# Designs tried in a protein design chat: VHH binders against o26223. Part 35

Target 1, 191 residues: o26223
Amino acid sequence: MKLLWTSQHIKVTVHIDGKVSKMDVLEAIKTRRSIRKYQDREVPEELIDKILDAAMCGPSAVDERPWHFIVVRNREMLEKIPEVHPYGAMVKDAPVAIIVCCDSSLEKIPGFWVQDCSIASQNILLAAHSLGLGAVWTGVYPLEDRVEGIRRLFSIPEHVIPFSVIPLGYPAENPGTRDLFDPDRIHLEKW

## First folded at step 1 (VHH)

Design f28 (framework vhh_8pnl_2)
Fold by ESMFold2-Fast, scan of step 1:
Structure f28 (fold): chain B 191 residues (1-191), chain A 123 residues (1-123)
Amino acid sequence: as target 1 above (191 residues)
Amino acid sequence: QGQLVESGGGLVQPGGSLRLSCADAGRIFSTYAMAWYRQAPGKERELVARIYSGGSTNYADFVKGRFTISRDNAKSTLYLQMNSLKPEDTAMYYCAADSEGWTDYLESPQDYWGQGTRVTVSA
């Protein structure tokens, strides 16, 4: 039996060819862009949880996993970040920001925490992108004034070092694609 | 937010020279790779030259030997010295931060473009 003159529901079926149903890892890496303009729309807590799970899955030196995260949703707090971060103006317009921190008490090899927190920061950007969000990495460490400004603003203890501030939200811009492959940077066997 | 401001474009005869400059009012310059791009009428925007924070350079084949990119980190200024100019070099020339830096992670070319400076090579 067919419905001829009743309400119609249009269903869109997405065919799986690796390009229309789901972003693969290489596509996510190659199409991720820094996003600094966000829709006035809240990010569900479930998506933030998925992003932070991904952040903690990165490799770390001697498995020290020194990262801690502060999730900031309070508008008044987001509006204060540009006061201590000169290039963080977009943070005040984001629905949420994640502050990536190093707990120095967890450090096993001096200095490698910077690489560990860089990996966590990149995983946040990639996970956000894969979930339909946009994000941007704003630098904190090693700029002493930004480190101390963020520490003071969020009551971060002295043994914890704020590394990056990553605002995120649903994108309100599309900067397009990058073409960055440079074969001159690839050396076979020797320099 | 940083701002890039290009200058030095103009009208020159074939075989002439120009020096373009790009000043960074935002003071983020020294930590980023910087690049010059150009867009000729009816063509896509293309990379002309790139200089990394450590001073290494990369040039498009069509300008190699004629153009020189340089940077002055103390002045937060990028330069493009253009010699032996040809009519084919006629374009808008754009300054850009060309990779992610450690201080405020910028991605080329859309993240931090200048407004451009016009170069016309004709009689």
Scores: ipSAE 0.014, ipTM 0.228, lowest interface PAE 8.1, mean pLDDT 81

Design f29 (framework vhh_8pnl_2)
Fold by OpenDDE, second read of step 2:
Structure f29 (fold): chain B 191 residues (1-191), chain A 123 residues (1-123)
Amino acid sequence: as target 1 above (191 residues)
Amino acid sequence: QGQLVESGGGLVQPGGSLRLSCADAGRIFSTYAMAWYRQAPGKERELVARIYSGGSTNYADFVKGRFTISRDNAKSTLYLQMNSLKPEDTAMYYCATEDLGSYFDESTPGDYWGQGTRVTVSA
């Protein structure tokens, strides 16, 4: 069991058999950081499958599960994403990106798809982190220019709404961990 | 809470075919995943096939392309076409409505089961 310290605060345990050590859910949540720098290393398909599996495990309104996922590995396409996403510069450096989309035809209750896709996106981030990868949520919706940019770039139908672009890769940075607990945000029984 | 009613079971010879139906009297048929389960004597209930609200399907390994799950949302009916039946397929077959992750409705039914329909495959 080799403990690979990817950064001062993120311990990635890589098993000799190529198995990534399991991270408990609280650890994953607390230690996850947005990663915008990636190693020149491919992400195995098996890891992407696990991440996508996790992405589909979240709850949704009346179980509508409106999400779709575009997995992008093509270098040319990855390089084009920043052209339509001003804050997506890191995507060009990632070995893979997942675009989370909503199929509006699957929506059962209006408006909750945003929550559904958010849950899916967060699960992608947590799963990636637990697997020793780094990722970042780059918001697409509800910014119209970004939505339409991504739509055109990937020929996404009108009834499908791109929601987020999430580049993933082995991290080449270690931002450290944060303590974000704020007791002032907790109200007991009444505001 | 919708009442599920299975039908279509019976006695068939090996290699034969059956089509099971599950009628849902409930109003939320199209919203939830549906599944067929079976329970053979002395065995645990096991998943046969699942169809999601969006139409995607999953099958148990033993199905091996022999069974097809489908749904008609307009009729609120679930189907299981079973071909190339084997004696090992002998079981009580149940349909179920499955909640796979709803957070919206307080009346979320969870999993509902029918009374089952018996399938017997014997020479």
Scores: ipSAE 0.032, ipTM 0.349, lowest interface PAE 3.8, mean pLDDT 86
Fold by ESMFold2-Fast, scan of step 1:
Structure f29 (fold): chain B 191 residues (1-191), chain A 123 residues (1-123)
Amino acid sequence: as target 1 above (191 residues)
Amino acid sequence: QGQLVESGGGLVQPGGSLRLSCADAGRIFSTYAMAWYRQAPGKERELVARIYSGGSTNYADFVKGRFTISRDNAKSTLYLQMNSLKPEDTAMYYCATEDLGSYFDESTPGDYWGQGTRVTVSA
């Protein structure tokens, strides 16, 4: 166990398994897949800190950075998520989940918080993948029943909107990479 | 959720109509989006129509004005009314439950897909 500063004011406990990924950015983007099956293995706090640091480094409208994050490791709480998020069944089997939230009091331009929280969510997925973890974005906003269910379950205040629930863990599945490049979607100089 | 079971496929002449249905042996959650996909011989599976929990719909351009998707949450049944059928509509038709958040990489797999029902449009 070693305590390090990840930035000016953040202390990180370093596990002996705090291995730095050698995956480049394009490789991470192209090979990231949704992972819904996880090993029964703890995710070190150091890796969660790195993931959340990456989440907060995304661009936001007028630099409003409206995101807040809830880190859920409690098994009983994870097991309750499928009750309010019907397709979140895999969340109960994950060692940890991150709930991405928007604090509406931080919003400087109406409506752009959705893009801001989408960027943060995607950065969580990419950072997790680059660190050897698997994750999946389970949708909360704009489904009102899920928004209110997650709000009640985690005691989220009225001015804060839960946006996504992202379970994370060491992957127990290895889906193949996708060939998604479609040149028919690229238009030169005009439509 | 139980297994989704499609029915209503068959052989029909060009210009004809078919009504597909999709029933769950268990409960179809009313908060789920539901969709019809098809897979023609030699092609990948493609989205035909989607209906969200609130009743809003999305259609592929190639079926707009000809197909209508609807759901009956009380009966846990999804429907696809197919009018003015064309030979190009020949395919296996599959129903699926969908989650917007889990939709970002690939279709929801496993027990959320039906077994399919065959539609053949030919003289």
Scores: ipSAE 0.015, ipTM 0.250, lowest interface PAE 6.9, mean pLDDT 82

Design f3 (framework vhh_8pnl_2)
Fold by ESMFold2-Fast, scan of step 1:
Structure f3 (fold): chain B 191 residues (1-191), chain A 123 residues (1-123)
Amino acid sequence: as target 1 above (191 residues)
Amino acid sequence: QGQLVESGGGLVQPGGSLRLSCADAGSIFSSYAMAWYRQAPGKERELVARITSGGSTNYADFVKGRFTISRDNAKSTLYLQMNSLKPEDTAMYYCAAKYSRGTWYLPSEQDYWGQGTRVTVSA
């Protein structure tokens, strides 16, 4: 007999297009896709605030919470990102981008800031999806050329490390869902 | 839009307790980060405690372990429970609101201020 996997069904309330709706957390996680095409439509500041609130709610090693965020709406600045980030071409077409940064002076446990900022980045993606927006994580750290390019472009201090650039907006594409569950990657008791 | 009114200030002896309240007569409370600041005579206004809309708190080192900030969104009211009061806690206490989800705040960055309530700690 094969092992059967079960999951719990959880619902949360979220605001979409100014309305409160109920969303299944597992559904949100499973249906989130990277979105690289955006409508020519402004994202309200209230939605960005909700996304950043969710970003800061992630677990952090010894509660160090080293994350800082830069919100970029200026078209000229968005258009310069692809010059320093070769896989960030879609950023110039987004109405807004969030740059996730680490203040290294807030680090309490060496190396865990990478995980802290990864969690914040993922929460941004999931929160955006839950609010009817699309987003994509474009990697900055640990690629030295991208780190220095982004730092220079946005006047980021030397003790602060740009971690990711996340463009977001109302989606202008609808990629299909993926079936990613693979029981062969699950090991019981030992490897 | 925001109209903050503090209450609960008064005269207490050292070691005493006091609870301050800040009521929002407007419609900003549940969406705003709320804070308590204080200003002693001849000094700059300084942060005492802050609470985000999500409930995360931050305290100045000089009040940690003695003061507790809390909020009641249903009543649109912010509280500051002050225990083990010291003469150096004597100041005007101000309620403030900032439209933000956890960004660092300076006094100059607050969107709304209350009129203040006086706390005096003396024999």
Scores: ipSAE 0.000, ipTM 0.099, lowest interface PAE 18.9, mean pLDDT 82

Design f30 (framework vhh_8pnl_2)
Fold by ESMFold2-Fast, scan of step 1:
Structure f30 (fold): chain B 191 residues (1-191), chain A 123 residues (1-123)
Amino acid sequence: as target 1 above (191 residues)
Amino acid sequence: QGQLVESGGGLVQPGGSLRLSCADAGRIFSTYAMAWYRQAPGKERELVARIYSGGSTNYADFVKGRFTISRDNAKSTLYLQMNSLKPEDTAMYYCAAGSKTWYPLSTHEQDYWGQGTRVTVSA
């Protein structure tokens, strides 16, 4: 499927208290929070497709686009993730998770795949939020035991590196918005 | 610094088995992820198998099901059990240690290397 977007007229809708509300890009960035509690409710395939479309639209070094994605809906597999990822306990309670991977054979500039996969992961979080879902980035790379645990669990080939595990679902919590602007971190003209 | 010393290489017939050992004379073994690499004549060094400090392992596709990597932290020794050996397995085999982030196919992240042990598979 397609999302209709223009650079001048990007519109995002969020479902709030049963009502659809429009959210612009800055609002989406400022109000996105890590969500670790999910409703026992299926996420439609159409929304996952929109999220993955957004993930693939991120910039990448020399357009290498090394990302691959595994979509996990099987409850038995989701329940096994905490066994190989100690801080992934919330994953077992999510209706779906996306594993962001790097296919190292697609890498054109050494090392930049980490930035490419970080951008893809952030786009997943923002797209999920814009669609009324909640998500959280749980780190895999660069933690060696987690990388190999996830690789083994999902039969990931040696040339592919699991980067992050992102559970998502309809949120069962609302932590509220934070005010993080700190002008002391902004330097004019020089340090 | 740790000194890694490989042993157990030799000449074996196709279908045979060998067990390689890598002994750590230093203090690094128990805190490091360990790996076996190999280099055939005229080719670049490539990953064969890796074992992390927590015990998880990964293998190159060309040895999966035939080779088994293991470690004994009390003896500071890394092993590679090689079964069903093929002429294509002929190479110099190297032990490596690295505790930083590992890129599965990269040699750049290894902190320490051994001198190698030769494996020849021929009739």
Scores: ipSAE 0.000, ipTM 0.125, lowest interface PAE 18.1, mean pLDDT 81

Design f31 (framework vhh_8pnl_2)
Fold by ESMFold2-Fast, scan of step 1:
Structure f31 (fold): chain B 191 residues (1-191), chain A 123 residues (1-123)
Amino acid sequence: as target 1 above (191 residues)
Amino acid sequence: QGQLVESGGGLVQPGGSLRLSCADAGRIFSTYAMAWYRQAPGKERELVARIYSGGSTNYADFVKGRFTISRDNAKSTLYLQMNSLKPEDTAMYYCARDTSEYWGDLSPESDYWGQGTRVTVSA
């Protein structure tokens, strides 16, 4: 019913392949992978509450915090998302999805809501990973057809812009860690 | 969602041709971008070619003019026509479904479904 917010970030615990381990922030960032296959297992409301709390803790331009979230658990609604989002096929197999939205009436600086909603989306992915869940960011904005499709499907007002759809669940795949460090992209003192 | 099954590899002489196939049992094959990747012994995995749902294509520089990627949406099958094969083309070839959008975190490794198909170019 009502989201319960408590201070509970004294540690980070990850459940992967039935194992429980403590994960620091750097490790969480480096080991997070896009997960598109989910177990047929419910995600507790308490974990969604923690993820949304983390989503709202990101920096925001002039502290405008324009983000709103739609939590979708209804199977029929999840099955309709691929009809309006061509790359969202995996959403129908997820137990839950979060739609990240921008309320343009809360915008204080033109255009920075994109960065704000990107930060919120990344925090959802990292928080999910830290809690033993898998998730993937599927893009909505700035593709007009997807923005309008998602808006109509979820009765989103015209002044609110759907930004991303993030399905999540307990992972049913275990992709390995990638080595993405590229020293050629680092310049000392000047370009 | 379905399995990706690669086939068509084999042994061929330099200058020869091979046609690789990738069968996808997915219900909405036509909505995905599809790609071919390869990994040679002692080398990193690399993208060979990609074809988007709308039909546009991208090729790695080392295969431009020699390889052609195509799709048959009615048969849910992806193809790679390989011409003028060189010993340097020797590798395991894998196909992948690309379900990512824009900045969406894409992992080609997680999109492999089979063991690949081996291509050996040797005299």
Scores: ipSAE 0.000, ipTM 0.157, lowest interface PAE 12.0, mean pLDDT 81

Design f32 (framework vhh_8pnl_2)
Fold by OpenDDE, second read of step 2:
Structure f32 (fold): chain B 191 residues (1-191), chain A 123 residues (1-123)
Amino acid sequence: as target 1 above (191 residues)
Amino acid sequence: QGQLVESGGGLVQPGGSLRLSCADAGRIFSTYAMAWYRQAPGKERELVARIYSGGSTNYADFVKGRFTISRDNAKSTLYLQMNSLKPEDTAMYYCAAHPDSEFYGTLDESQYWGQGTRVTVSA
């Protein structure tokens, strides 16, 4: 079954055999949107692997690569996430979620892990989009209640910090595209 | 900056229905998530329902299928159909907007607020 997701400007064709049409990096960046509705369809493991591969390709401070990823497919666990994450309501409707975490023991320079995990999270979003999936970044860190909620739920050790929860699935909505370019945010040579 | 204006509030009996509207005079409606909040006397403001630009919705637990949030992007109008109203639903109802890409989603993160419309449910 060829699922054609048509946006006003981009056709993403997902083939039954798992082959997805490729888009260039600028297209992926420009057309990516947060997706919070998903089809009742499983995401192949091969796609998750590709997404995680992309997640690990980003730069990190002094190449510390502090990130860990929890892949969640268990329905009961997915349904529990909204209980500790008020913004994570859509997670219960996703076939899979990735929790991005930082192992603080891997930090070489304190504090840069936020940037590292942000890069990893964004790469997950872009990779998902390029593969015909929809995803959304639900922030966990730095909100303590969410951090501790996710920690308890997934038995995450104290030295590991949950950073983001990213539900993924085949899109069941089309929010369209945005033009976010603002020349007033560009300063030449000096502020 | 878009001005949100609520309407449709009033006095209804228990079990009755109301439809609230929120009109956005701004041009940001289609790209923003919209939400209804309520505040009862002596209580904190609480989320009732939210609808993102793509049409995804979430509801507070107390709604229990009684309310439906919807949006008309062409009219830049947000709606809340409220059925099976209870005295406990008595509150000032506020329309709010926040960026669709926001990933923290706290009450304080709403960028725009209406002045509110009062809903009173009483026998």
Scores: ipSAE 0.022, ipTM 0.431, lowest interface PAE 5.2, mean pLDDT 87
Fold by ESMFold2-Fast, scan of step 1:
Structure f32 (fold): chain B 191 residues (1-191), chain A 123 residues (1-123)
Amino acid sequence: as target 1 above (191 residues)
Amino acid sequence: QGQLVESGGGLVQPGGSLRLSCADAGRIFSTYAMAWYRQAPGKERELVARIYSGGSTNYADFVKGRFTISRDNAKSTLYLQMNSLKPEDTAMYYCAAHPDSEFYGTLDESQYWGQGTRVTVSA
C-alpha cells in the first residue's frame, strides 16, 4: 500500500526520460557500485515509483511475486535502523530507504522467495543507478536478530519476512569502475 | 589472513583527546572496509565509525563531529582520532575488517577482529 500511496501523490514531470534512455542495460550492470554516502537532498517520489515498478518486473518462481516494499522517509525511523542493523549506519544519512519484504502467504513454492526478493533488491539497485541515484543492499535475512529487529521497528506482521534494507539518495562518492571478468570461472560443456 | 592489533588507548580526562591505531599484520588492509567498534562493560558491542576501501566514512551519531576515522593503505594502518572525550566514551575499542565495499551484509564470522584497546575517560 505504500507503493500505491506514493504513486497517487505524484503530480509533476521531472524530465528524466532522456537520461534513463542514455544508459543501456549492460552499462548499468557493469558500472553500478554500492553507494553509502549521500547528498543532503530529497529523492522525488516519481523516482521512487519508477524504482519500485522496476523491482516488481523481475522473474519470480511460478510467478508468486511475494515481494512487498516499505518506503521509509521519516528521519526518526531511519535513525533507528542502525540500532537493529550493525552494518546499516549509512541509513541515518540517507534521504530514503526501501525495505524489501516477503509476504509468506503469497509463496507458492517453498524457499524460492529468497531468490524472488534478491531479484527485486538487485532491480532496485540497478534502477536507482540508471536514474542517477546511489544505493546499497544491507542484508537482513537470514540473520534472525536483524529480521526480528526490523520487524519490530516497522510493525511488520508475523507472516511477512523483512529481506533487505536499501538506503538510497544522490551519491556523494564515486568509487570508480571494476573489472571483474574472470575466465577461470567459465567451464565449457563440462565442469 | 591478517591479524589486527589495536593501540593508543589509555586514561584521559573529560574534554581530552586520544588517537587509536589499528595495524594489519596480514596484508588484507587495502581491499577491506575498516571499522571501529566499542563495548562498555555489560553492554553490547556497537559501531563507532567505518571507512570503506574507497575512502567514504560513516559515523555513529554519538561521536559525529568529535571523532575522525582515517586509513593509511601504504602503512596498513587504521586510525581513530577522538576529540572532546566524555565519560560515556569509556569502553574497549575494537578494530574490525570486512570484505570489499560491495559486500552487502556481514556476519561476525566473516570479519577479522582485533583484541581491543581500553579507553577510560575520568577525572
Scores: ipSAE 0.017, ipTM 0.295, lowest interface PAE 5.9, mean pLDDT 83

Design f33 (framework vhh_8pnl_2)
Fold by ESMFold2-Fast, scan of step 1:
Structure f33 (fold): chain B 191 residues (1-191), chain A 123 residues (1-123)
Amino acid sequence: as target 1 above (191 residues)
Amino acid sequence: QGQLVESGGGLVQPGGSLRLSCADAGRIFSTYAMAWYRQAPGKERELVARIYSGGSTNYADFVKGRFTISRDNAKSTLYLQMNSLKPEDTAMYYCAASTEWDSGYIEPTDDYWGQGTRVTVSA
């Protein structure tokens, strides 16, 4: 459905003040965690529109931008995802999920669509976090059984490749932050 | 850092219950995702249940509603409560620990495994 991708033009924002976000980019990157428990609260369409706008703003190889997105809110469909994705059990409890897809007909350079869709997926996670939501990237590509399972479940045509399934919602857990900086992985001038 | 040690297996009749435990001698337990796997003779190892550090759980369909995974971070111990046991549940049960750091992109890589505890469901 093409109706959902234009909802970013909705004029009215409900219960959101017009003030600047207090989370800077570095804070968002460093404090984002995978969230697999969600509150029983619907996510407003405006926030999904902002997340998808951010997803499409990533760099892409030769500007091919091959991504397409399926927004899933239907409870019955969300409940079927774990049947084709063994580690997607949390998706059935999420209010919404985004399926990141590659339209191979838009590919201009072989193979780089994987990086393009990875960038889009990460932007979804960061944008969700910056807006007070939690999300988790559940891997689909290149696992053939998951790719075909998701394709069949959502009637995805053969030239389109499902890349990731990202459930999201208001977080019902707080795993804290982590310190991942490892100076042993930084080499000055040479290996 | 430590070894995982499973216990609680045994022989039980169909419809019976067992509680498996997995103890970690190290300090990593609270930051790791913990899982129970099983392997029946002649079959590959399969995931039974996983519990993440934040408490989220994942269950295989064949144990859903019958088994409950839980963790006690203070005791560094993982549990699997197995109810309504069936002959098909007969297997070696293994405890596994893996880093959970944003494993949503792909399943966490299991960092170490226990030696297993045997469960036999037979009349």
Scores: ipSAE 0.047, ipTM 0.375, lowest interface PAE 3.6, mean pLDDT 84
Fold by OpenDDE, second read of step 2:
Structure f33 (fold): chain B 191 residues (1-191), chain A 123 residues (1-123)
Amino acid sequence: as target 1 above (191 residues)
Amino acid sequence: QGQLVESGGGLVQPGGSLRLSCADAGRIFSTYAMAWYRQAPGKERELVARIYSGGSTNYADFVKGRFTISRDNAKSTLYLQMNSLKPEDTAMYYCAASTEWDSGYIEPTDDYWGQGTRVTVSA
């Protein structure tokens, strides 16, 4: 097996048996960047399936798993998202977006769904990155205008709360790596 | 290791058409980006067309709409429809499969190759 490093230090090896090797978890975390420019390339359904699988593997409060996912490929719908999300301009340029939602009826403990959906969203980002895609987390909740905008646009029931919109595609930018380690944010034993 | 087998090459007059096929015996077809390359005598191998697993395509500049790359995942077969052929298109045509995805600007790496099929365009 050939291990080739790209300039972005990102690679996905597709095995002869059809399996896709994933990068090391630390590598994925450290090298992931928000990607807001995308190539004119379709994202294979198989990759979306893998991403969604990853999204559902995160922990949740008392295993409530309140998340739902809307996969959006329709061009018209993608183009409408920026109308209700002021920081979602890049969505119109993406071949696909995932909307992470919470079904409040699945909550076992109130309020923890935000953490649950955050974990799911981050797993989407990491999985996408590990598969050679670029993505960005565009926050919807807790901003009421965005929540309501996305709700109306996608006819989301009242008991379901849109949480994030995550456009995905093959990257058309390389923002490079960064070191975000800050020792001043680490406190030992006490503040 | 998967085996790629090209077919469909032959002798054709200028302005004629050929359809090349590449059969993948390795069951890797549906998840791989595929490509056609060609190599003329005394020249370097060059990319003709690429089709990604998602169906997106890229063509070399010299193609100019004359060729169409397509894939049938159910048959694990790659095609190149070649129309309006020119003498300059005379070459050995190779099928290739990519084994790596790149998140950057770099094209997928092609690691698997067929033996090639010869295309000759001559009056």
Scores: ipSAE 0.005, ipTM 0.256, lowest interface PAE 11.9, mean pLDDT 86

Design f34 (framework vhh_8pnl_2)
Fold by ESMFold2-Fast, scan of step 1:
Structure f34 (fold): chain B 191 residues (1-191), chain A 123 residues (1-123)
Amino acid sequence: as target 1 above (191 residues)
Amino acid sequence: QGQLVESGGGLVQPGGSLRLSCADAGRIFSTYAMAWYRQAPGKERELVARIYSGGSTNYADFVKGRFTISRDNAKSTLYLQMNSLKPEDTAMYYCAKQDSLYEGFSTDPHDYWGQGTRVTVSA
């Protein structure tokens, strides 16, 4: 058979003596995990810049690129996120969070901004992982109470829609690698 | 502490059988994919079998036809029926509850691991 079901473990190691982890694209995709526990360490601005650069490099419908990002480092603001996001408890313990937003004034084709912001969110997760950080996507859109809660907390204008809140930091947990390949979801030529 | 507790391991002769159980106190057990992993001494942890929320199952080639994964949603328990055991099946067996990608869309979306149960197959 052409398709084999197998397990794979890939480790990422970063050395403080100037050695950097070597992670190819497949390794990054397969070993990225949701990380909800963070070390009490600051994330350098330079790493955030690299992550946001990667976030903006995704494909976008009709190249509309409607994404905007809020970088939150203020401890008091991070501590308030769980009050408006029921599953965002870990955000208060993160050194930084990125809020992915859609500026509806940049939208060229109705509805595809959701896909655009999903791509940007996933690129943030992959870029963070590749840089030795951990992150988790906490969902905001399309849950109206969370959308309005986040909007009010960060003074987001009405034409801008908060899409996701992504806390990130140096990981304080290692959940291991997942093997999610399911051949029953692959159909050759027809359903 | 994890909320998953494995049991049923032990010492068996080659060709024997064991049934492993994994108890989960989670509220919405039926909505999660569940898996069994194993780790032999000096080796990395490997996937043995997975069962999805819809009931679909996947098996590693080395256990296909010998092992059966199943779940009892009413009892919030995952099982692994192991038949025709071989010495190479000797390992610590771990239960895993696998999260969704979105924190906001699932109850208890975090991945959870149990402490493991030991299986030894020898003459």
Scores: ipSAE 0.008, ipTM 0.130, lowest interface PAE 9.0, mean pLDDT 82

